# VH-VL binders against Peptidoglycan editing factor PgeF (pgeF): the designs that were tried, part 9

Target 1, 264 residues: Peptidoglycan editing factor PgeF (pgeF), of Synechocystis sp. (p74606)
Amino acid sequence: MTMGDDLWGWQNINGSPYLTCALLAPWPHAFFTRAFYPQLPEQLITYLDPQGKAFRVKQVHGDVTLTATEIGQTPLAPDSTHPPADGIISDAPHQGVWVASADCTPVLIGDLIGKRVAAIHAGWRGTKARIVPKTIDKFLALGSELKDLRVALGPAIAGEVYQVDPWVALEVGQSVQAVQKLATEEQQWDHLSTMVNPPVLPDAEPEKYRLDVRRINQLQLLELGFAQEQIAVAPHCTFQMEELFFSYRRTHTKEVQWSGIVSY

## First folded at step 1 (VH-VL)

Design r09 (framework fv_recaticimab)
Fold by ESMFold2-Fast, scan of step 1:
Structure r09 (fold): chain C 264 residues (1-264), chain A 124 residues (1-124), chain B 112 residues (1-112)
Amino acid sequence: as target 1 above (264 residues)
Amino acid sequence: QVQLVQSGAEVKKPGASVKVSCKASGYTFTGHYMHWVRQAPGQGLEWMGYINPNTGGTKYHQNFKDRVTMTRDTSISTAYMELSRLRSDDTAVYYCARPGIAVAGTYYEYFDYWGQGTTVTVSS
Amino acid sequence: DIVMSQSPSSLSASVGDRVTITCKSSQSVLFSSNNKDYLAWYQQKPGKSPKLLIYWASTRESGVPDRFSGSGSGTDFTLTISSLQPEDFATYYCHQYYSTPTFGQGTKLEIK
């Protein structure tokens, strides 16, 4: 049993299940399930903090993280009421930060001492672009210390089912410094497929691979100096747990579930 | 047999641009990055950058990024390095060099094959 | 950039001599995950392009005589020619490829 299995628990509001992580217990937080569709962050935050204000962005699968204050000062995305970004960090109490997902990894972060929180949308493109490490750098610039941070990688498409082209697996894998420093692509493939809990798995279909995006994000965090005990990885797969989660890979529909965390 | 054959010597005035070519043979051109390294008379070797012939993607050293452009033509297995706004201290032998591995990300490698060099003289 | 320092800048030797050239990097070029030193050595004769001799600090390139050997790890590296031949009089360069490539300033090996 991994630490992630022990840390994750189901909660219920009016018969609708949502997921929490014990590592984030100091902060009101939730990885909401499809049962809450079509409620938006502005409604969902009332379940976490009746005084809370919800912040969200137009997710563009990039590497930009904005503070709650910066959201109000950033030009809106085309055809949107929100600025383009894929991560949000709180900079005052009672701010709920939210990301939507349907296979991409929702990452929730809390700072035990600085009390700031973050939510990040990390699909394969954002992971390749190192949005999670860049967000950690922003925490540090704001005065946080690595030892005080707690990170939960929530429900996402599992490596066991995420079929991708070779170039996607390799480019996402190359976002890990240990992989990038290897001399040849042959060595990079070998490392990604043979390391402990490998992020790249073989696929039955020729010239296809399976990619564990959550594992890549975990490796990026470990490279920054995080202890394993500071990181929780959810065992839940959005593709396989159809009753609980929307999955774009499964249905190709636009429904999403929301994950959020509130500062105090 | 692997060969990298470069264009002939060039004499340029300050402010001009020069474009050096490197024709590859004996291997799959798109399978290896192509790097450019220069050497001023009596001086050491200085790395300028590389191109991925498969994608056209480039990486330039900070000292050259404002003046260098690297391109390739896959139909004739040829890489090009163009240096603009030439100064007298750009007088050097310019080499293309192949890393000892297949195409790989932005990672750097040792150079197993080198072109014969192109002498560029910048004088008034 | 990682700075590469070579010593000596020049040396004089006779055919049959054992010759050593030293190279130091300003930071380690050893990658612990694969236990490899990202260090190469090149030979350059007047009017010619550099020729690869050694890569991964100690691996001899195919066709390079066994009198050439590389050693060292981390920040300190040595190229050794065990019994100097007439064709070995040249300039030798070390090269790190751990990060943005940089070269030593060169060691000119001259006839004594």
Scores: ipSAE 0.000, ipTM 0.382, lowest interface PAE 20.3, mean pLDDT 88

Design r10 (framework fv_recaticimab)
Fold by ESMFold2-Fast, scan of step 1:
Structure r10 (fold): chain C 264 residues (1-264), chain A 123 residues (1-123), chain B 112 residues (1-112)
Amino acid sequence: as target 1 above (264 residues)
Amino acid sequence: QVQLVQSGAEVKKPGASVKVSCKASGYTFTGHYMHWVRQAPGQGLEWMGYINPNTGGTKYHQNFKDRVTMTRDTSISTAYMELSRLRSDDTAVYYCARDYRGYSYGEWYFDLWGQGTTVTVSS
Amino acid sequence: DIVMSQSPSSLSASVGDRVTITCKSSQSVLFSSNNKDYLAWYQQKPGKSPKLLIYWASTRESGVPDRFSGSGSGTDFTLTISSLQPEDFATYYCHQYYSTPTFGQGTKLEIK
């Protein structure tokens, strides 16, 4: 499989750039850049589907994914107009599902046959808690088949720059079943640092590691039985590409960019 | 061509050391662990350990831990297995084998093997 | 270590026969979270290195004829050769990679 940069394309609207992924071509979708700040999903959806209704949640870095219908049935988060969750699955046509990020991985999913779409906010905590596999389980429960799903892991902080404490790298790595089954932590560290495109890299600073959260999410999907060609991983780093993306690690400010996908 | 080529047969006295080489070609040497498996005459296969060519990290089976050293030289895509303080019961064919590396399933099954190196330990 | 036991230790068969070899592990090699069995099968001909036939208990390695199949789960596994060919006379080994790798003692398949 030779997927990679060829799947990702820059688009433009009124001079502002945004990313699309060829695997998600059947659905109106975008990974918007900082150029669209401070527009919210309710405004951004008009660029994708004039008939679309936007759905969003109060992101809490957990492992809960709600359907669009369940959003209306779930109690609101404290001091919020949205319920707490980190993923959304559509359950009717013309529903746009949205997640915000500034380093955490935005994951957009489409079902070629069932026509459902999803958006997931996958930071290191959500990735450790396996939000993406749990969302896939929800797709299957709703009638989707694994072979019909297409997944895009969008712009996020790259492993090359994401310095973390050892316990973070190990605990996120242990969310990968092949890693967790290994008898010793020494074997787990070795596996995480030596596999093809390793998700854990040594850091110049002693007692620190660099962690590729997108790679861990990709490994979780492959463990579920996804083929490589069903998964696209963006090469874009939010920390390094400051002209295009907000990054919490870089600035420690609250500005975010939005990613969304619309059902039909 | 994807292959592992091992060094030639060795005859050693008890108490000596032997160092077997395994040269990889046709694939990314650092992308796979290199395992060592031996087979005594007429016996089954016995896993000895592995080396991670990317880091030089090793794991040895407890039966060999005190006598085996695995190393690699990434500049020539070659792995080495040295077994010291040889005994007559170390007489065996020694194989290098790469594990499978798809996208990370913890896949220590062996899809590519060297041709084997016969080590005979006798006085 | 997980102990792997094969049966039979040897068997004699004729070309065209259906042959089955069994492998039992002392502990389950099924990882419940991914529902995969960490079990492989190898063929070894005299004077040659082992050749991978089956991995994940039932997945056939590329280039391996479809007369070879693997089945089973947990602790009990079977390698089947549906119609034995002359080139299939060899010793067969099962291998678990759930923990520290271990192999069965081998099943020698002989002509007669």
Scores: ipSAE 0.000, ipTM 0.392, lowest interface PAE 18.0, mean pLDDT 89

Design s02 (framework fv_socazolimab)
Fold by ESMFold2-Fast, scan of step 1:
Structure s02 (fold): chain C 264 residues (1-264), chain A 122 residues (1-122), chain B 109 residues (1-109)
Amino acid sequence: as target 1 above (264 residues)
Amino acid sequence: EVQLVESGAEVKKPGSSVKVSCKASGGTFSSYAISWVRQAPGQGLEWMGGIIPIFGTANYAQKFQGRVTITADESTSTAYMELSSLRSEDTAVYYCARGLEYYDSSGYLDYWGQGTTVTVSS
Amino acid sequence: QSALTQPASVSGSLGQSVTISCTGSSSDVGGYNYVSWYQQHPGKAPNLMIYDVSKRSGVSNRFSGSKSGNTASLTISGLQAEDEADYYCSSYTSSSTYVFGGGTKLTVL
């Protein structure tokens, strides 16, 4: 139940594959695969922009997005050289913004007119906290217009395999305004499980559900007024495509892949 | 600031079980690994296992597989370590410690509990 | 389970420098750059001093970490009496576990 399959393409650097999205063609960008481990954003940016400067944050599964300038002004996380946040927006040319993932959704955004870009780490907690809508609000506050934004939701754990507790599915689902406004939890469950491309799927195990976090983020964007053609959702599952992606749910390893986009 | 507070000392008989708690305050609980590390009298540090609360996934050192169970309760920001079939060589100080966030490429145990003394004695 | 190899003891005089080695394999120290150093005073919990090659905030500049191949090193310069403690290295492994070195007792003469 993925959308935007025709927009995604594989590229190659020195035999190592990485993924790109046609909606983001104006910007150097990549959803890198496990083949690039253990390279960090500071090395990976050289594949995208030889003059680029990489920006990253200490990801804390929250709802804070910082501009590149704000990163330099924000106190560092304990025992880190980076401030705590889960999203970054560029505010000058040649800035690469990066997020790490191993199942959580990497979200890359570009502004066709304002020329700023963003990267967001959106796991289920950040999605529940509406980090993507809050980042869009920040784009608008900086002068971007909604119609000029292009959003790609990259490789993440697919709803078909992402087993969660009922409270996780319900609380993440409640981040969608149409769901939150329903009078009862029974009505909320019904809506989440029966709507077109439902974000909550049945599970064979009792008292468990499967959750499509990318679909929830897509619904949040649509509620903000995005047109469907402004949003690309990757069909790739990090759990199922083990040759290409790290997945914490699958292996309990602490290796990650990086996704980034560079402003001009 | 991040602080880990462990439960009090225990004296146990061989063959029994012990369950130690570790309550976290400050900072983020769910996305950071909580590890359990023990130290027998006069001996070195020994990693037993850890859990990442957001996934509910525990991983164990091979030596403790089958005897140790590590769990977490996100609603109370508390991690637990239960060790069964206690032997005299399980007499040790048991520490909880916060590990790296699972997305971070750097590994370390940055904050430690005060330690819980477990004595196994007949 | 393979532990990382540290010397059992090391000693130095006040004001001198000492280096403590931590040797593993390509599946831990050499592979992952996840080497951490911990200081433990008697009766206290371990305290993180160094992670990878970076010093923990608030730790004296006299402490530094380095790594070459399968060996990580902790160097303590300008030795002071309070540096007398046990020091442990730790590394992440290819099996998604942590391993500790056997520990090094530092004596300040």
Scores: ipSAE 0.006, ipTM 0.453, lowest interface PAE 9.8, mean pLDDT 86

Design s03 (framework fv_socazolimab)
Fold by ESMFold2-Fast, scan of step 1:
Structure s03 (fold): chain C 264 residues (1-264), chain A 124 residues (1-124), chain B 109 residues (1-109)
Amino acid sequence: as target 1 above (264 residues)
Amino acid sequence: EVQLVESGAEVKKPGSSVKVSCKASGGTFSDYAISWVRQAPGQGLEWMGGIIPIYGTANYAQKFQGRVTITADESTSTAYMELSSLRSEDTAVYYCARDKGYDILTGYSEFDYWGQGTTVTVSS
Amino acid sequence: QSALTQPASVSGSLGQSVTISCTGSSSDVGSYNLVSWYQQHPGKAPNLMIYDVSKRSGVSNRFSGSKSGNTASLTISGLQAEDEADYYCSSYTGSNTWVFGGGTKLTVL
């Protein structure tokens, strides 16, 4: 933990800013900003590990996480050079795992003892499908222990501005077991909107809500038994911080920023 | 309220093309896929294809490959279906539908809101 | 044939139950738990009744769905006159594509 609970720091490469998290200090890692566009993971990894090999997938907003080895064993997505998945776990040294985002939450994970790392693309669809818990299960199956994992949820669209239909807010909220177990949808709505740091916020527009996807992912991790100190949630909003981040909700264009972490 | 509003009825000659529009409102467009489904007179429903705006890609039923183009204009929240080389058998009501279904990995096929339908008549 | 197989018609009396089947293959109904059911009244667009095999889309609990192997089923209990309509199943087929059944006309006697 750092004094003042400031886990997030800005760094620079040739004047271009990128974000790092103190919980991930043991691993070369970055949440890159729009300043690095149009560089791809194959170029960006050279800033983190000159010997590193970059791994990426065709992101499909699902719940599949592949190891670096499994990427080579999985059929390519149609019209793509990469297999379909939304998460990657390293299984050898010098492997950089990467996800792209422009509002969806990039999640970077490291194992202090097992030395493996992961990157996950977690939008509302992947969050509803519990991709982060499923990736944690995969870490455990590979020999990691929960107490050794450190998780950083990076820059994403903030709940304050993420307007969604009621069914999106409710179904994503229902991915949290404490919510799902409540007897009625009325009780589920009440819990999601009144709990500490509520993931569902009111909206000025009738029949709309605002959804904090990072908070839902944090709640899923806490339910798995993570201590609060093992999880860092970035305060940065991709929609509101226009100078630093691309945002699909803001522009409806396909430019993305990349986040990655390298094993050793 | 969620609404899908389709363009008006069309009468076309064989060999021509038709482009039907579907204007989404009420927060539908960027959070959902849009599918096109047709129904010939007295016949059943037939899925033609759909687009997931977030991916920027469309998928088509094999029967319509090469004849159907589905596009989306995110700035106007409008999806389009263009059918070329029209034949008399293409006479049908064409529906757009919001598809809550999600990619191949975690989804469901749920056409929960439908447009009013556009009648396309192909005659010579 | 790419369409799922449904009986052309079924009938039942007021207050009774009917079941409509939807038979596909291992590449659609057999592989995925992604089956939906739609009700269509004459001159109207279809209405979603059931999705994900068995989940209701805001409809009466008289409607239920199930699946066994390559066959999905829609069961309507306590038949009412307004249930008289055409019913269509739909299934995911892989590769972000879907297919509909041929449709079943339900007559309430």
Scores: ipSAE 0.000, ipTM 0.425, lowest interface PAE 11.8, mean pLDDT 86

Design s04 (framework fv_socazolimab)
Fold by ESMFold2-Fast, scan of step 1:
Structure s04 (fold): chain C 264 residues (1-264), chain A 121 residues (1-121), chain B 109 residues (1-109)
Amino acid sequence: as target 1 above (264 residues)
Amino acid sequence: EVQLVESGAEVKKPGSSVKVSCKASGGTFSDYAISWVRQAPGQGLEWMGGIIPIYGTANYAQKFQGRVTITADESTSTAYMELSSLRSEDTAVYYCARGYGDYEGWYFDLWGQGTTVTVSS
Amino acid sequence: QSALTQPASVSGSLGQSVTISCTGSSSDVGSYNLVSWYQQHPGKAPNLMIYDVSKRSGVSNRFSGSKSGNTASLTISGLQAEDEADYYCSSYTGSNTWVFGGGTKLTVL
């Protein structure tokens, strides 16, 4: 099947593979694989921009996106190194913004004209809370225009294997305005399960469903007025591609891979 | 069905610390966010903080920042709340509460029975 | 102190309806559809009644929730004696933190 294959390419550093997206070609960026563990953003940025400064947050599965300046202005809790948030937007050149994942969707964004970039950690909770649309609103407030934005939804747990409780599937689905506007939950289930490339798939186990979180994020972006050509969705599944990616659903361990993008 | 079972009542002196436990019984811990909520006698509910086990990091209400520590041991399906520098105003029932499944705490759907902590001379 | 404002008490007669308000700010109730309501009987742990503003947690359809601007509301119709309890709202405040309302004592006359 041809699902975004032309946009995604494997690269190598010293035999260790990482993924890039053609839509983000103007910016140094990478979706790093497990081969780079345990390197942190402060080390990984040297592969992208030797002059770059790395920014990261304490990911809490929420809906807050901070600018690099706001990260520096946010008071830290005792024993904390980074402020709580799940997205970062650059506001100066040579700023690398980073998110960790092991199934949740890493979202990298670049502004072709405004030159700012963002990284977002979008699990099902953040997706339900519309972190990606909220980050887009923040881009617009900073002077970006929608037509200039390019978005890549990176390696994450695929819908085909992401078994969830019914309420997770329904509540994440309801974050899509077209779904929320339907009169009954029965109509919402029908729409989520029968639309083109449905984000909710049946599961063999009764009272369970499978959820495509990347598809929900794509639908949210399309509702904001993004053209399909502005959005790239990775075909890679963190759960199924065990040689390349950590997956919390598979192993319940704390190892993560990092994704980042650097402004100019 | 999963139950949250809290440790027994405590009587503490001012200036000491208390550590309350909350064990998930009949289910797995790793998919749940656990919050701690207290209630002083005749007063309302007060959220203290919570932990998402997958990240091992806790978030705290500003009022308790620096005095409260919330931890989790996934191997025993037990969460802990430690409150230091106890004052008489810390006399309360301390509840643990589970968030929505799949390690997210959108609302508090399952509550422990509560642990009474009395701070007296 | 709780950040969300609830009336200290409300009362209603058997069979009537009452509404309990929960007022926050644009940074909590006004920004998020993540408001929940809890019922607490004396000596008991709280019990989830409503979540995500208007969704019932297995409770009677006599209980309903709504939100307008910075104020969420819990409405109880067809009041019964067992509805007499304390009611608390809670809201997400961003950054994975939560706040409760001060609580409302419902008296059924």
Scores: ipSAE 0.007, ipTM 0.435, lowest interface PAE 9.5, mean pLDDT 87

Design s05 (framework fv_socazolimab)
Fold by ESMFold2-Fast, scan of step 1:
Structure s05 (fold): chain C 264 residues (1-264), chain A 123 residues (1-123), chain B 109 residues (1-109)
Amino acid sequence: as target 1 above (264 residues)
Amino acid sequence: EVQLVESGAEVKKPGSSVKVSCKASGGTFSTYAISWVRQAPGQGLEWMGGIIPILDTANYAQKFQGRVTITADESTSTAYMELSSLRSEDTAVYYCARDSEDTAMVYGYFDYWGQGTTVTVSS
Amino acid sequence: QSALTQPASVSGSLGQSVTISCTGSSSDVGAYDYVSWYQQHPGKAPNLMIYEVSKRSGVSNRFSGSKSGNTASLTISGLQAEDEADYYCSSYTSDSTLVFGGGTKLTVL
């Protein structure tokens, strides 16, 4: 149980690396690297729980989270064998919930007492739409307590390299309650760029900004009442760590890596 | 302030090749994707391909594969588009355009455009 | 390769609203939120108006983008004379390429 970068560790299966987080130690979980491509959740779950059943969705960059049961009750997305959603919560033992990413933040969550788990696909659009807070609300509705939740924000495109137009930075930043409450957009910009570990960074190019989407998600969680010790943020950048991760921003290709967590 | 400046107008004979340049100034060159888009007289926009200079990776529209080559010279902040085996229907204005994002990929959000280079193919 | 489907022309009166559609398939417009809109005045390079089904910074709030299934739409409210131009949609494709619509000429009456 440590703070900062010590929470994240590399593991290996048959010569292929994957990442784990100490906050999620109670649950079989992994942030898999590109080395596991093209294996799908149905194959990958066997590394975590041989008795596990994998659940996945057709990711649409929205704000919908489905339980494993609801996945079976939701109409399929066009040209897909899966329903449209960007988050999944387990509702029985031995259920693995999975999200794909190639820059967007994979968020894995576990409930220490309720034993349910979740996986969320959080890009800037989902973050603006507050998918992570909405998923936490769903945990609470199912009987979880905030103090029992542990959240890991996995490898994603880092703020250091994520150049955006001002409107993207401002609108994603406005998803944070403390920012939205400020009277003027000038005050909102000041807050986003001067706070501790600011989610909006200056860019060398005039009228451009760099955006830390993981930091915005962390701020949303802190506003819900999470303690800092309940949240782990990976230092890994998918764009910069080419040997380990696919990056949509870098290559504009369909290859993804999967992140998953299994209930017990 | 980013500016893209293209080379001057060209008149070429059928069967020849043309190479158009696009010099970028004011911003970071290496990590921004630069695309080439053409427009024949009175016609719509047509994406030809793009390059990500830092990755030295170019991607081409299927229609132009085998005829178009897109390259970049990071030392001069200049992208190039070379089109071979020219036909009369290649007569068009050729634009270079930079993606609005500085993370070395093609999103297709062209916030900055060159002024256009007129290429006329005639005998 | 193939252009996305746009109406060849639309017209509207000063102060009214107009909507321009852009129809593709499940492998482009339907698959990705990466639909952009460009405005082009005669003799000029295109200008980016909308991207990712949202307004570009610095563009009038009279311009808005939306998407439903395989069809994206650009809506211009409170039409002004300066809005008279050609409008093009563009989408990323599942082949990691980019495709433009055929273009729509907007006439402001």
Scores: ipSAE 0.000, ipTM 0.429, lowest interface PAE 13.8, mean pLDDT 86

Design s06 (framework fv_socazolimab)
Fold by ESMFold2-Fast, scan of step 1:
Structure s06 (fold): chain C 264 residues (1-264), chain A 125 residues (1-125), chain B 109 residues (1-109)
Amino acid sequence: as target 1 above (264 residues)
Amino acid sequence: EVQLVESGAEVKKPGSSVKVSCKASGGTFSTYAISWVRQAPGQGLEWMGGIIPILDTANYAQKFQGRVTITADESTSTAYMELSSLRSEDTAVYYCARVLYDFWSGYSEGYMDVWGQGTTVTVSS
Amino acid sequence: QSALTQPASVSGSLGQSVTISCTGSSSDVGAYDYVSWYQQHPGKAPNLMIYEVSKRSGVSNRFSGSKSGNTASLTISGLQAEDEADYYCSSYTSDSTLVFGGGTKLTVL
C-alpha cells in the first residue's frame, strides 16, 4: 500500500476524529485517535455496536492470541482484570475485540464468509515472534479460508523515525522466512536494506538502524499467500502526527489510543 | 549488535565501597533498563536491582536496600552500581544485564537478553 | 521477596528428555503466566533461553517452557552433551522486583 491510498478515511463523533479502512467496511470498526482518551473499549464499543460486548487483554508484547471464549478461561494478569495476550479473535456475534497502541501496530482482521474478526497488538517483539501469522493459523484452524480474510495495519510508528539497535532490526527481519533462509547475516542485512520498500533503513547515528515494523508484518502476510489487495497499510505515523496520536517514542507516557472491530 | 562492557576487577577492604560501571556499546540504553545481578563463588544468581534510565527510576532487592545505589548517565550510555559497607560475603562476580522495558504497559519485561562479561569484586583485608 | 525452588541437580542420557521444575508462590510464578530460563556454562555469563511467551531466536526447538499454577517447567528434549550446564528460572514479583531460582545442574550421561 502506497502513501495517500484512498482505502483510509477519517470519520467524526462529536468533533473527535477516528480512522476507518474500506477493506473492513463489512464490520463496525475504528482506529480511534487520542481525542477519545481516556475512554476505554467498554465505552468506545457503543459508537460501533450498542449491543456489542467489548473484549480486551493485558498486552505483554508476546505472540498469544485468545478467542473471546478463551479469555474467560485464562487466568488474569497480576496488574489487570484481563488475561495476558496480544491478540483476540471473536467466536460469536456482537463481540468487539480491542487492542491499545502508542507506536506498536494495531492489526484488525475480518473474515468475509465466517464473519469472525480479530485485533492484534504487534510491536517489534510480537512481530519478531510472528503473532500475526500465528493468529492467521488460528483463523484457519477455526474454519476460515485465507482468501476470505481482510487485514488492516493501522497507525503505528513509521520506519523513517523508529531508531533501534542492530540486533532488534536483524532479529525482527529474520522473522521473514525469505530473510531467514539466507546463508549469512551479511546477506540478511543486504536483503532487508535493498529490497522494494525496505523495512530496514540506515541511521545517521553509527551502530543504529531504523525499522519499519508495519512493513515486516505486511511481508509476513504476503509470505502466507495473501494478495496485496487483501492488505491495507495505513500511511499514518503515530510519532509524527502528534495532534492525532499518542506515541511512546515521542513522549514516554503511558497514554494510549484504542483500535477495535465488531463481529456480526 | 549491542554489547555491555563492565569495568575491571576490584580488590577492596571491608567497610569500603565499590562502584562498578557498565557501558552500553552499539546502542543507547534509553530504550531499555539495566539490571545488576551478582554470583558468589560456587553459588547461584542473585538480583540486586535495576534502573530505567529514561524514567529516572531504580528498584532494589530488599536485601540490598540502604547499601546499593544504581545510577545511569544517558550522555555516556553508562550504568553504575555502587555497593557500600563491603563485607567478605560481598565477594562475587557482578553482572550488568539489559532488560527491555515495556514502557507502554508501564512495567519492566523482566528478562535479561544481553549480559556484561562480569566484574570480579574481592573483599579481603 | 520469595525464593524460587529448583532441584539442585537433574540428569539424563543422550537423546532422552529431561524436565526442570521451578516452584514459587502466588506473588511471583503464580502471578505471572511466564518465567524466564537462563543457561550458564562454567566461567560464562548466563544466556537467556526462554522468556515469557517467546523463545529466544536461535535457541533450539528442543527447549520448551510451560507453567501450571505456581510451578514452571523447562523441558529439554533430545539431550546433547552441550546441554550440560546450570539452569536458572527467574520470575517477576508483585513488588516489581526480580527473583531467581536456586539453579539446577544438568548432567548429561
Scores: ipSAE 0.000, ipTM 0.402, lowest interface PAE 11.8, mean pLDDT 85

